# Ledger of designs, part 6: VH-VL binders against q9vpl3

Target 1, 224 residues: q9vpl3
Amino acid sequence: RGKINIQRPKAPHYERARVVAVTQPKYPELPKAKSCFKTRAERTQQQQENPYNEIIAREVRNWLDHSRLVAFFHLSSITADDIFRVRVQLHKQNLHLKSYGSKIIEQAVKNTRYEAIVPLFHSNHCIVFSPDPEKTAALLRIVRRVPQMVLLGGIVEETMLSRNQLVAYAQMPGLHAVQAQLVQTLSQAPGHLIQQLQAHQNSFVQVLDVHAKNQMNEETPKST

## First folded at step 7 (VH-VL)

Design B10
Fold by ESMFold2, look of step 7:
Structure B10 (fold): chain C 224 residues (1-224), chain A 122 residues (1-122), chain B 107 residues (1-107)
Amino acid sequence: as target 1 above (224 residues)
Amino acid sequence: EVQLLESGGVLVQPGGSLRLSCAASGFTFSNYAMTWVRQAPGKGLEWVSGISWSGGSTYFADSVKGRFTISRDNSKNTLYLQMNSLKGEDTAVYYCARDVFDSDYGLYMDVWGQGTLVTVSS
Amino acid sequence: DIQMTQSPSSLSASVGDSITITCRASQSISTYLNWYQQKPGKAPNLLIYGASSLQSGVPSRFSGSGSGTDFTLTIRTLQPEDFATYYCQQGYDYPRTFGPGTVVDFR
């Protein structure tokens, strides 16, 4: 996806989409062709990214200091209008949709129990933060209508949960003590959970790669 | 009704120790990071310490680092500040505050207690 | 540490006046600047967060602006209850730091 997506929606949509894009910047996660030659713009971007990485790493640490619920999603191609609408719906429930580069996540979680999650951020993703773990049900209800967001799992009260464990947690009553006990009994080693999440994510990418190669048409020269 | 109530402020000698408490009510305490802010008599506000929702991350002003510790008990809805090696400059009203973060707005303290006075005097 | 300064340190004004208080950070803090009001003998109260967002219950005569290093608090049509001390505070990084305060006195 190397083309610039410029939208011309109706005035209210355009203005909301543009404001969201400006206030919540994202880095591209798709592979890029490397170049040995650097322009003035590339040098400026590299310099900006280093200070920007530290600023955004602080932001991620602040989210973690203030969020009892963290949910990880694989993000398929989605329009700016659609992601804006999802972000607004989530925000009304005190659910905060964000995306961060893997380098930034690595900086933010260094020397924490969550270092093993960094590989999940090498592909296209998004994260939802919330201070209130009882909002897990609302989160899943909202994203059920967004097939571009595929739940990978999450963290509730510092315990890593698989996709199925998070769904089970969300189905429980809003009684905090009962939900906390369930999280403790469903707990698994963080490394094992991350490996399972990564394997599912990687298998999906591999299927897409095979499909793309099967559609590739090699030109055969003809003599006539 | 959201409330924060500090307690434990007393007169203490230099070099002494004291633990302040902050009782929270009217909101889910464990959903929020918390802070301590102090104000010496006739002076401005000074941020002292902060703690994440779980207690896993703690932060301190340089003036108290190594002497103060911060903790919380989410089952009791209580925030603590342990103050050791107290000095005369630690004399202040100590406020606890509820801390909030959103990447659109940064960190801010939206609810404050009424404060408890700590006096350090020989 | 991010140093915060305020200007003026004090001012005198009458009911109905419009006033402006300036806050400056020693480095860029984006829009992560908060304003608190404190009346004598009382705890501070949040007025404005994120440079320009008005806290619930705060009258619309209060407004904030700025980004980077320079910020302002404006109070239009001063009321008797607005005579207090005002503090700016950066919410960008630890340690969190306050400005020295601005006393707004009744003329």
Scores: ipSAE 0.743, ipTM 0.899, lowest interface PAE 1.0, mean pLDDT 81
Fold by OpenDDE, look of step 9:
Structure B10 (fold): chain C 224 residues (1-224), chain A 122 residues (1-122), chain B 107 residues (1-107)
Amino acid sequence: as target 1 above (224 residues)
Amino acid sequence: EVQLLESGGVLVQPGGSLRLSCAASGFTFSNYAMTWVRQAPGKGLEWVSGISWSGGSTYFADSVKGRFTISRDNSKNTLYLQMNSLKGEDTAVYYCARDVFDSDYGLYMDVWGQGTLVTVSS
Amino acid sequence: DIQMTQSPSSLSASVGDSITITCRASQSISTYLNWYQQKPGKAPNLLIYGASSLQSGVPSRFSGSGSGTDFTLTIRTLQPEDFATYYCQQGYDYPRTFGPGTVVDFR
């Protein structure tokens, strides 16, 4: 059973080592993929200079200019087929599902009132646009059946809403209904106040009358 | 019925000012961006100005930039065009139009008013 | 600014004819082109949006095609009510720009 000589090969004679060192083929360093070492800033700048990004950024601006409802969703392991199905359902309700890169969104909303949405786009995401804020309930109903779409928040009537606020908004009666209710409530308030005030006055008068009657009865000495 | 009705077109002198109005009915006005388009007598159509649904974004042709202002009152379902420093070349029929956008189709105007005539004469 | 051109500037046709109007943009506008019809003394009406989508209520004899820079409007079996001026308009960017128009008159 030949003993596997695990001994570290003896360092070659210095002359041999020199020859080997000189004769070793110098392979050109593979060009370091410049792309791997570009700073985040350089990458971002290059992306901003892409004419295509400008076109898409314009599209995003147009959606914002025409949408009273904007909802942001995180996408978790959703298939293209599932997205398509949801898109069709949303489209039937005049809801438009779109997906954009984070850099495009940043470019689109830069120096606008919507700049605060940029942090929402740190992962796979999609946006739903609608010109009709009343479609919020329909949107949530459709998305509820799609567990891969997680609501992050939205913009309604130019106001940023959290997830919970958007859900609450969808549950509220229409603005006109609320206004009508408010008007009804306000119209009833004076009547109720008047009734309450009158009731207190009437009760007070009754108490005083009873008191006066009792005093009169005490002052009538039983003429024995 | 969806309808747009322009008003305010009159005869004005060069350098004068005029405000046009467009009253919308038959649709939710606040859901739509709006535009003004004008047509000089015997000439083609020229886009003048656009405004987003909220009024937060406004756009102007170079020919009217700095002189015209576009605004809207969603509570009154009304679009406005304030025209200052009017010139003879501003003489035209002014149309208001409802603006629609879709990423598949772009920007288009699907409803138009009948127009109002503005005449700028020395 | 995106410049729009149309060809021809005018054409004469008879009822029943098929006619084609061309529109060209100075740069690519994808499919974001609209066609409008205007009759004398009337406001323009939208015929086609997004290069090929027919507006509701518009007869099927109207059709649009094209992408990029070159677009066409075709009217099959021209009817008496089709004699009008036709304008193309780019819906790609601001400022919005119209073609110079094509007058379709009767022969």
Scores: ipSAE 0.642, ipTM 0.850, lowest interface PAE 0.9, mean pLDDT 87

Design B12
Fold by ESMFold2, look of step 7:
Parts: C-alpha cells; sequence; structure tokens
Structure B12 (fold): chain C 224 residues (1-224), chain A 122 residues (1-122), chain B 107 residues (1-107)
C-alpha cells in the first residue's frame, strides 16, 4: 500500500489501560520546545557561540550545583518507550536521567575541576543526577533491570568514583560521616580516575565493535 | 518538619558589617542549594544571593556583588550571609530559602525562613 | 538580567470570584516561572513552580499556565485566606529576578 505503512505492531492494550488509569503524573516539560532556537542555522553567521548550547550548558551547571550524586552510564540502543519507563522510575526516587553532548559538557565544566569528565561523553551515554547520595543503592537496583545502561562510574560529594567504588559505596551501611570518610579514602586524582574510566569504556566499546564485526563477517568456510 | 531560621539582623550604621545566619533543620541540609532573598519595608522581593550544595558555586545580585559573600557549613546545617559596606538601601527583611533545580521546572525556592530585619541608618 | 513585570499591581475581589494575575518576562524563560504567596507579616511560600506545577499542600483552586514570556496565575473560587500579595519569579538564569507583586484585597 504505497506511502501508507500497513504494518502496525499491536500495542499491549492491557498494559496501556493500566498505565493510563493508574498514573496521572505532574506535567513535566519533557521536550524543550524553543521555536526561536530552531532558526539556529540562520543566526550562526552572526554569533561566536550557539546560544542554545549555552542555555543547555547552564542546565548542566544547575544540575551540578544541586546534585551530590552524578552517575555515568554507557547507553546501548533502547526504545523510546523503554527509556521513558526507566526515566519515570528513576524520577520517583529523585533520580534524574539526562543526556548531553560532549560539546555541551565541555562548555558547562570549562575551567572547573570536572573538565576531565568530557571524554566520557564521546560515546552514546546517559547521566543520572540526584541531590541525595543515599539514592545510589536505589539507582543501581533500578538499572539492574536495564541491561542497555552500563555503569561507568560517578561523582559522589565531589569525589570521582570508579564503577567498583560506586557499587561499594552503595552497599555500605548508612552512617553519613562514615560514608563521607570512605569516599574520601577511596578517591584518587581526578585525571587518574577519568583515565581509568575512559580506558574501561574504550575497552568495552572495542569488545562490542569486534563482536559486531564478527557477526557481520559470517563467512562459511568451504568444506574439504 | 522542615524549618529555616534566620538570625543576626540588627541596626547598623552605614559602612558597617553584619553576618546573618540561617539554621536548617528537618532535612538533609547538604543535599540542597540555598538562597538569600530580601524585602525592603513596603517593597517587593529581591533575590540577593545563591550558593550550591557544596559551596563551590556562588551567585550575587549586582546590587550586592563585591560587598556581600555567601557561605555555608554543612556540618553545622547553617547558611551565612556576610554583609560589608552596608548602605541605606540594604535595609530589609532578609529571608533564607531552600533552592531546588529540575530541568523540567527550573530553579525554585520551596522552603522559606521567617526572616530577620536588617536596618542601616545613621 | 531578566526583568519581570506583573499585572495588575492590585485588585479587589469578593469570596467566590475567579481572578487572574499575569506575569511577563523580558526574554524567554521557557516554563521556568514560579509563583509565591505572601500574607501580611509572613514569609513568602511557594504556590506553583515550573509555570503550572502545584506545590504540595496548595489547594487545587490555584493554577498556573504559560511559557516563553507570558504567564498567568488563576485563583478560582477565591477564599478569605487568599488575601495576600503574589509574586512571580523566574528560575531560568541568574540573577533570579522577581516580579513587583500583585496585591489581592477582599472587598
Amino acid sequence: as target 1 above (224 residues)
Amino acid sequence: EVQLLESGGVLVQPGGSLRLSCAASGFTFSNYAMTWVRQAPGKGLEWVSGISWSGGSTYFADSVKGRFTISRDNSKNTLYLQMNSLKGEDTAVYYCARDVFDSDWGLYMDVWGQGTLVTVSS
Amino acid sequence: DIQMTQSPSSLSASVGDSITITCRASQSISTYLNWYQQKPGKAPNLLIYGASSLQSGVPSRFSGSGSGTDFTLTIRTLQPEDFATYYCQQGYDYPRTFGPGTVVDFR
């Protein structure tokens, strides 16, 4: 049938009906509809910086000003419905799932102690912000059911933590002073930690790339 | 029971200095950015200063920049405003407020103290 | 700096009336507009954040709308306790500016 798509996957009506009937969320502004900035191409010749990039960079700085917990994830391919469900589950725990381009992150953290995180954003990623570092355990529990989100590490109370350090932090019993002391003890120079996170991220991406090439190069050897 | 309580407001001469305190209780103070807002007698609200959860970022209105500093002690659950070179136009009730950010809603002040009066006159 | 204006500066209304207060920003602030209520002799309190989200404990007769530069606060079925001054405030950029306020008096 020409320009009309005839294949329509059926939605699970049972799940749709239950979600609509149970959930009446506050009306968050999920998309940023800024029509003025859709003319970016028309204005780039007259401006040194893209003004939309600075607006988004301010958003990242606001997150950093209000977040004691920042977690970084590699993000594999995921449907819009699945990522939306994860975002809603995280939001109920005061955990805020976002994604920003590396240029935006670089602009946001320029001349700060966090400049070293920029390389983590060159691959497909997401980041979770929260004001409450005690939510680290809830974060890890929720994403355990989301294999498309692979933890790379994070920042807790201005200390950069590797994946293993963040998992260890989440498992500790809850005396705040003890947790703060252990985070300081487990921490290392930001450059060294970022290099280790970047190396693990690059190694993981390389393994996936080799696997994908193996699947694309399905050669059948000739029998004798 | 979330509470903010300002203190330290007194009568002071022009050119003088004063430190305001804001004691926080009923919530984890170190999880939140904080704000000072003032209100001159019979006038509207004016944002004065803000500080990140760690104290690493600070922000000021142009009218107080260079004269006021903002700080916090997360171990004492206390926010401070150091006010130097005070002028007559600094006479106001000073409120501290708990600041919140979400990219869906922006920045907003969800909890306010009751205020402390600063009077600057000769 | 982003300047905020409000209209009207004051109004008088009776219990049961519906009233609307408007707020305008000097540039687009997305939906990052908050409304605060201040009763005489009291500290302000948050009513609405993000243009339209009600703060916990705020009666449903309060509602907000708008985006970009133009915003409204509506109070339906005005109650005696709604006598107060109402301020809008942008949460988009520093400095975090307030509108001049709207005084709502009962007739």
Scores: ipSAE 0.699, ipTM 0.885, lowest interface PAE 1.4, mean pLDDT 81
Fold by OpenDDE, look of step 9:
Structure B12 (fold): chain C 224 residues (1-224), chain A 122 residues (1-122), chain B 107 residues (1-107)
Amino acid sequence: as target 1 above (224 residues)
Amino acid sequence: EVQLLESGGVLVQPGGSLRLSCAASGFTFSNYAMTWVRQAPGKGLEWVSGISWSGGSTYFADSVKGRFTISRDNSKNTLYLQMNSLKGEDTAVYYCARDVFDSDWGLYMDVWGQGTLVTVSS
Amino acid sequence: DIQMTQSPSSLSASVGDSITITCRASQSISTYLNWYQQKPGKAPNLLIYGASSLQSGVPSRFSGSGSGTDFTLTIRTLQPEDFATYYCQQGYDYPRTFGPGTVVDFR
């Protein structure tokens, strides 16, 4: 059983070591991929200078300026086919499903009233736009069938709404219906008040009448 | 029927002020951005101003910037153009138009009023 | 600002002719170009939006094409009611800008 000579090879003679050191091929240092060490700030700045990003940012601004309903969704493991199907369904309702990068959104909403939406874009997200806020119920109905689309919140008529608030909004009767109900309620209020006031007056008169009758009966001397 | 009706066009002196109105009917006015376009006599079309559905965003041509103001009252279905410091070159038929936007198609004006004539002359 | 040009400024044609009007933008505007028709004393009417989409109610003899900086409007089998001024307009950015117009007159 030959003893595996685990002895570290003796250092070569100094002359041989010198020759080996000089003859070792100097491989050019692989260009340090400068791109990997760019600070987040440098990457962000370079992306901001892309003319394409400006175009898309403009598009986002236009959508925001033309939309009364904006809904934000997280996308969880959704296929392109599923997205397409949902897009078609939404489009039939004049709902427009779009997906933008977080940096583009940041650029688009910078120094605008919409800047508060930036924190919503940390992962894969999509946005649904509509010029009609009454389509909120239709939107929620459609996306309810798509478990991969998780509602995060939205903007309705320039007001930021949480998920729960948006759901509540969708369940509300239309503004006209609410107005009609309010008018009906207000129109009934005076009638009820008048009835209550009259009832109190009538009761008071009755009490006074009873009191007067009792006093008259007490004043009739018992003719012994 | 979808309709836009401009009014307020009159003869004014240079340096004067005028307010135009555009009454919308037949559609949900508050769902649409609106624009003003003008046309000088015998000349082409010139975009003047635009306003978002809420009025939160306004846009102006350089030729009218600082002099004109665009506004809207959604409760009255009415678009306005306040014109100050009027010049002879502002003489034109002023049209209001409904704006539509789509990422696939861009911005376009699909409904136009019949226009109102503004004449600026000494 | 995006500058718009049109060619020709005017053309004469006969009923039944096919005509083409060109529009050019000073920079790329993708497909965000619209065509309007205006008759004398009337408001403009939208014909084509997004370079090639036909507005509802517009006859199929009207067609638009192009992308980037160069666009065309084609009218096939010109009808008497088609004699008008045609304007291209960029829908890409503010300020919105129109071409100078093309007058289509009868020969």
Scores: ipSAE 0.629, ipTM 0.839, lowest interface PAE 1.0, mean pLDDT 87

Design C10
Fold by ESMFold2, look of step 7:
Structure C10 (fold): chain C 224 residues (1-224), chain A 120 residues (1-120), chain B 112 residues (1-112)
Amino acid sequence: as target 1 above (224 residues)
Amino acid sequence: EVQLVQSGAEVKKPGESLKISCKGSGYSFTSYWIGWVRQMPGKGLEWMGIIYPGDSYTRYSPSFQGQVTISADKSITTAYLQWSSLKASDTAMYYCARLDYGDYFGFDYWGQGTLVTVSS
Amino acid sequence: DIVMTQTPLSSPVTLGQPASISCRSSQSLVHSYGNTYLSWLQQRPGQPPRLLIYKISNRFSGVPDRFSGSGAGTDFTLKISRVEAEDVGVYYCMQATQFPYTFGGGTKVEIK
């Protein structure tokens, strides 16, 4: 009976109409209604997944909350013996190598100050935690000999650092490095204000030109 | 050197209470889970439950829910397994083990065991 | 609950010969992230269990390379390439993919 339907769209038109209807409620207690709306199967799956994932997420949150140094790495294929040797070397420096599932990380940091790290976990990864931010140099020296671990960035003293910033921190650590970064940040603020004043005085054509140049400048640094 | 040192063997009567201990050393006690595992004489291993000493969150196997209490005192890096009323069927070897979701996702270090004998 | 079934119950092996231990789960141990949290434990006579293999095939610290793990889904195998006298004991598989955590019934390895 019949041929397989391969050309009819199923989702976009159908789902758009339903989304519009859902987005127009008036005076409801939506949280209560949503809790009553859940099916038995959805509730069972949510309860089973959430409790187990939440248990593991507790461990992740505890590491994040009690570590003054956190470093994120892309992790290529590596033998258990090799990763163990790396873990031992790191542990001798009070550096703790961990790996968690991406959804576990997302659940652990949801609605927290660490939420910005979620994009780093779309590929194979590992994380190094430490209470000792002064061990950043030791970390980088150890992993330099491990091509399977590629630094993505980190958190030092609750401040998110790019790969380059973390490397710079490791080379010139301490109060002096923090002071240098503060001077750099203050130097950037006047430039932003000047750009706004110039745009205010410029004509419509010049505003379009600035917009095009900002787009080109933004892409050029990423390409190099 | 990661070590889990358990309290000594116990001989008890049915109906008595008991609290056995597992002291962790050589690692950050609040950063790792402690699990309890029962081994009845001549039999295999049974998972009883786990605790996260960092926040005292506890999860029990359904077979042991309501039969035992798992707790921890992070100030002395010690986890506990407790019975309010022992049964003869509680006669077994009890192990504590460290659980690590971020490394091995399994019980990586084990205590030496505590033999509990409950006889009428 | 996931039931873990080990075979054989006893594996008498000639010294220096290979041994193979099978573990089968009642349902897939593959977690939604694609990881499988199956481990193998060794319990020598009179000793506590110790971790041999984690995540199917990874050897734990200090475990000789004669031990190897393999498998996927519901079927897993621990192999000892050349059994030594110190390998005598009971071996357990364990799953940590979901609660409650469950163990296989154990396989006793002994020298013929």
Scores: ipSAE 0.628, ipTM 0.834, lowest interface PAE 1.8, mean pLDDT 78
Fold by ESMFold2, fold request of step 10:
Structure C10 (fold): chain C 224 residues (1-224), chain A 120 residues (1-120), chain B 112 residues (1-112)
Amino acid sequence: as target 1 above (224 residues)
Amino acid sequence: EVQLVQSGAEVKKPGESLKISCKGSGYSFTSYWIGWVRQMPGKGLEWMGIIYPGDSYTRYSPSFQGQVTISADKSITTAYLQWSSLKASDTAMYYCARLDYGDYFGFDYWGQGTLVTVSS
Amino acid sequence: DIVMTQTPLSSPVTLGQPASISCRSSQSLVHSYGNTYLSWLQQRPGQPPRLLIYKISNRFSGVPDRFSGSGAGTDFTLKISRVEAEDVGVYYCMQATQFPYTFGGGTKVEIK
């Protein structure tokens, strides 16, 4: 077989992470039940979806539900050699770099607690998934040498964290640090990631501007 | 080795219920879609629907919406096709097949089939 | 629904001679990333279908190299370069580009 390892993983981590998530009380709602509340425009768009988009959206949802670490990045122009080098470095740490079109991300998270992340993907982006939240420090260490990847935020142990919270999490040791950070994050509104990115800081202007420009652009995963 | 093993042949009367099974082995059951395909006697293949066992999300062909129920029990790696009230026109061979969305984007492994006969 | 039309309906072939099966879709099968999700299935008598060719021209594992696929857009062809006795059966094209998935009507290959 010529499996496309970088975009369509078939790995045992997903079964282990999924088993852990299945035994935990915080499982997300299924999209099937919530599709009844879509507008007519959204239903029309979904009726035109092809099997590739729907199947890949389920793959994204599966990665989101069963990874204990998820990190979101804005991706500036980068050569194929450079992104391949980054992917190899990340893979050595059990960190899986992926890119998906914004329409696929929208479908994957629609009517879920993750829906607040959708604006992050209206620009060129990438996502890093891992079963190991302890690898957050390694992730940030690798990516700091890649200025084309700009950290936007992440999810640790099924809790959304802003950029600053994820950086702070990476600096805290052990399970007790993870539990303390998650309690703090859970006290915030569901749209916290978007609100923080919209804060009055020059460093966020590029991401917010790219979001507005890209609502008319189609985003696609990279092919093999 | 990837295998899909279906339940045995069934002989039923119109109006009876039926649930046939498809047990997957040799792969991560919850990570692949399972489809059901009907073949009426002497006829071609018809796609009935698919299920993602990881979260039980289902999608039906319009021709079969409301006619059957597709479900899965991931704890025993088994998918199901179910009728609440069989008709004589349901007499057919029924196959389950695995969807490989990575390399093939098609049905790469098929069950042996379950013959359902509904006596009028 | 995408209609898949196969020709011929029956293809009697002398052993060792080539066979060619045509499949036409009612609309383009090209997906947004340039892949075309057209596959060919073989169903031998009394057996379940099996995958022969995926994405127009890629041979599935264990399929002999006498099977080849070609085509683009809406027109596709399966060729058997030298028909053997074990190639008797019905061949189906199938599209997985759009729900509902649809099959061609089938082409019966038989030895004459």
Scores: ipSAE 0.005, ipTM 0.450, lowest interface PAE 13.7, mean pLDDT 75
Fold by OpenDDE, fold request of step 10:
Order: C-alpha cells, then sequence, then structure tokens
Structure C10 (fold): chain C 224 residues (1-224), chain A 120 residues (1-120), chain B 112 residues (1-112)
C-alpha cells in the first residue's frame, strides 16, 4: 500500500471529487464583515462615476496641508467595528483616521510635494492625520494594539519617514527635552574639560614634587 | 460636573421640520461622542446614532439612516438632532447621551430628554 | 444586528428581597480587543436612563453596592441584592460591541 503522500495528495477520483464538491458544506460565506473600507474595486468604481472626486481630493489635500503628522497604514482583514474602535481612540488623541481610494489620493497629490506617497496605496490603506507631531508616540501606542494595522511610513514636519524612522522618532524625547539635555551637556563640557586638563597638570605637579623631595633628601649631608 | 441639557418639549405637525439640541458642559465637548436615543411612548430605548463633535464624524443606526440628521456645533458645545419632515410616528422622547469609549464604552451621562409630539 | 433579549419583562419584588434580571444576546459580545461591552441602565419613572454597570460587572460612579453585574459571552445578569423603593423602574441592557448598538427590551422592577 503506497505511502499516502500527505504533502501531495493525489487528486481524488473524478467521482469522489464531484461528491466532495457537492457535499462541501456551503458555509454561508460569513457575511464578509463589511469592512468599513470599500474594496479596492468598489472604490475604483465609485471614483470613476463620482462627480465629487475633486471635492474629496481637495479634502485629502487639505488634510495633508494642515497636518504635521501623517501616518500611512496597511489594513489587513479588519472589521468595521474594529476600525471604529480604533478611530475613537485616535480621536481622543486628536488623531484622525481617514480612508481614501488610491485614485483619489493620486488625484489629490498629483504635482505636489506629496506625490511620493502614491505607491503606498496599492491595497487597503488608511491614513492618520494630526496637527501635533508629538502625538506620534500616542499613535504608535494605539496602533500597536491593533495587529490589523501595519505601519508603512509617514510624514512628520514635512519629512517623509520610513516605518523604522517613525518608531525611532516616537522614542525620542520631545524637542524641548532634547534641547534641555543639550544645554545641560554643553554646560558641563567645559567643567569636564577643565577637570581633565587639571588632572594631568596635577599629576605632573605631583610627580615633580616627589622628584623635588627626593632630590632634597639626597642633598642633606648625613651629619656623622 | 458633566451635564447635558436638552431643548424643551416640541409640538409639531406632520411634515414640519424640527431641530432639537443637546448642550454639553463640564467636560471637553470635543473629546467625547454624543449619541441620540429614541424612546417611544411606553416603549424601550432605541439607539439612533452618534457624533464626534471634534470633527462632526457621524454614524447612524441603519433604522434611522436617512431619517434624521445628527450634527454638532463645537463652538457652543451643542449637538443636534433634526428632521426634515416629521411623521406622527416620530412622537417620542429623545435623549442625548455622552459616550465614553476610553473607560466605559457606554453612555455615562444623559440629557433630561426632549419630548417631541407630532399630531395632526 | 445583535438582538438583546431581557427576561423577565416584569419583576415584582418585595422590599428587601433580591432581584435578578437576565439579558441574552443573539451573538457573543466579546469584542476582538477582548472586552465585552455590555452595560446596564436604570430608568426611573419620569427620568432619563442612568448608567449602572459597564463592561459586564463594573459599577458606575455613584451606583450602590447592592447592584452587581455578571455574565460572559451571550448571557448576562443584573442582580439587586436588596431591593429598595428607589430601585423601582425599568432596567435595560445595552451592547456596544457591534454597531449598531442595541438595547434589550427592558425589565420593569416593581414593588409588590
Amino acid sequence: as target 1 above (224 residues)
Amino acid sequence: EVQLVQSGAEVKKPGESLKISCKGSGYSFTSYWIGWVRQMPGKGLEWMGIIYPGDSYTRYSPSFQGQVTISADKSITTAYLQWSSLKASDTAMYYCARLDYGDYFGFDYWGQGTLVTVSS
Amino acid sequence: DIVMTQTPLSSPVTLGQPASISCRSSQSLVHSYGNTYLSWLQQRPGQPPRLLIYKISNRFSGVPDRFSGSGAGTDFTLKISRVEAEDVGVYYCMQATQFPYTFGGGTKVEIK
């Protein structure tokens, strides 16, 4: 009896295949959790027919222009409810989650400084906008709990950042904190330098003193 | 103290338009969702929809989609529920409530309600 | 839509005796984030609803200890350990796990 190759099962006999095909419980397609996000196809179709595409494109541009933090996410299989929950959390932090079709994005950013983002929108994506770049850490904290949202990159203070760069940015202390640290470091630098310079001088003086003392001891005639 | 104060009772005729209000105070109005709930006479509670006053993002119950409009004016910390054309079946008590998703995921504070009577 | 079914419709209770209200959902109220967004509301006669319990078992601020919530998945219970006169009213369960949010039909608590 030939070893049933479990890795490459031989196609069942035609009759068996038919029976299996007919007896496969048509699991009602779980109502595809109406992803709050229209399928790419639906988005594309709506974009072709919608006289409001220009209006939407303008909206996108306005968001981009007024945002100091923009983050791009890929959306995996996420439910509308999950998106809603995330949206609520983000809103509390003055983070605004939006979803637009790729064509709309393309139209919105065409011939603008944002044109480089177009390649990011080939699948299901969402964008998070914020007027506050300091909210980057908050954004990442919230999204970390949502595995269906994958960070692709973003724009902070008009600078395009990769995923890793955004993460790094979020981990940095605030600008003011960094400035304070810098000032502190700079204020300490002269003192340390002086100490180091003085240390060498002091060591030298000590060596000289020892040498001088030794010479004085050699010159004292043993009075017999 | 968190308070939601709704506009007074309304008596209207079928076909008339109506806009009722809910003013929030004692909290950051733009940081919390406001929901509207209908209660028909002698009946239970029905969720109508919610709005985020910060950017006026709105979601409706399918049963109320297209039947009412929910809006907000954050400058005066007020949410609105409006009908373009009232029906007799719209006779009910309407409540606004604050929804907190951060802590409770529920309607934690409620307005006093606005009674809307639509009669010919 | 998630259907919330409350039982009983009416609960006549003697003062000082316990009361129990059941709420069943047509599907699990466990959210993908792991939380269950079931709340209990009290509506006294002539008053707006008031939040009693959130997330199954947590008492809202100012709610007396005699109120407790329990349950999991699709079955939830509100208990009043000792009914007081002020507890007269209609109680509603509410789910916020799935949009649209839905309420139970209500349970009227009355004093025998």
Scores: ipSAE 0.017, ipTM 0.515, lowest interface PAE 7.9, mean pLDDT 84
Fold by ESMFold2, look of step 9:
Structure C10 (fold): chain C 224 residues (1-224), chain A 120 residues (1-120), chain B 112 residues (1-112)
Amino acid sequence: as target 1 above (224 residues)
Amino acid sequence: EVQLVQSGAEVKKPGESLKISCKGSGYSFTSYWIGWVRQMPGKGLEWMGIIYPGDSYTRYSPSFQGQVTISADKSITTAYLQWSSLKASDTAMYYCARLDYGDYFGFDYWGQGTLVTVSS
Amino acid sequence: DIVMTQTPLSSPVTLGQPASISCRSSQSLVHSYGNTYLSWLQQRPGQPPRLLIYKISNRFSGVPDRFSGSGAGTDFTLKISRVEAEDVGVYYCMQATQFPYTFGGGTKVEIK
């Protein structure tokens, strides 16, 4: 039998955990810990080579593979009760709030087109996953009331979007709204039909331009 | 809302095979891990292993590696714990529990347990 | 493997009085840059375990505020500020900092 050393991911509360650790006394060291000569940096590097990050990264990859909407947020300190309320409200919209350590995210997107997002995770963060890209507007409305969550950007339909691009995407009419407008236009005079088609055409061009621009600019999806 | 429902109690003889089940409902079954925990009569809890139904990846405690098989069938949202040859020492309560690395980093919902009794 | 040691083994308490449960790990549960994956479970008589506290001090959904967790490194504490009748049962600490996941031996909380 052997001990399985699996390195745990950096939790989304990295900065919060560091602040707590700094404010705690360091005086009671165990004799067993005192006999270990490895530095914290060396232990962390050795633990990064353990398969634990890969095990947890499977969960992240599964969320990425089955989510047509992914949104990244900076996360300030938040109580367990407050995050629970946010999670419940998001869940009602099929939006799934998760937090993973930066090492886990790095491993999950390694050697993929999403590798450029890794720098976003060197601070406290959280991620919202959903199979429903039309829920982007609902997501932004809900988090507007949560100052602890600051939008950084996202992925929609496998295309990386900056914060501003994601906000613009959320303002587009949904397919159902476009279908409803087409039905209404067909019931009106011919001039109304031309006007409505031109408006929808401009809306689709804007969405496609955002997608094309993000695909061509794979290095830096976040706006300055 | 979230529920883990386990199969009923089992009475078996040493050497027999057994497969007990844990059906998840009220959540995306393939998005969360399922762990198995043993509790021998009057004793504490022992972690046996975990499975990720999304890709069927499994990890066992060294104490249980090769002693049991953990599997899942995502089409019926069910995880399984299986013995090929039971021993009297396998008499225990067995729990399945859901593991969420994305927030709680622990076992957040538990099944009701399956009592397995192995005797002649 | 990380050994988790709980003290006391049993804690008889008068209704309305506080209870304190200690959990000590054989090595630090601090993993990477300050993440500590220590949780507390409650098992009422004849029932499955349930999650009370995760990541040392965060209460799980629906857990009363009379339960609190604290600690760091190798030493952790679960406190019940005013024990109620429904708090009778066995309490376990658990670490998920590394495989294999391990539990404390349990602390039985009883009403005197």
Scores: ipSAE 0.600, ipTM 0.819, lowest interface PAE 1.9, mean pLDDT 79

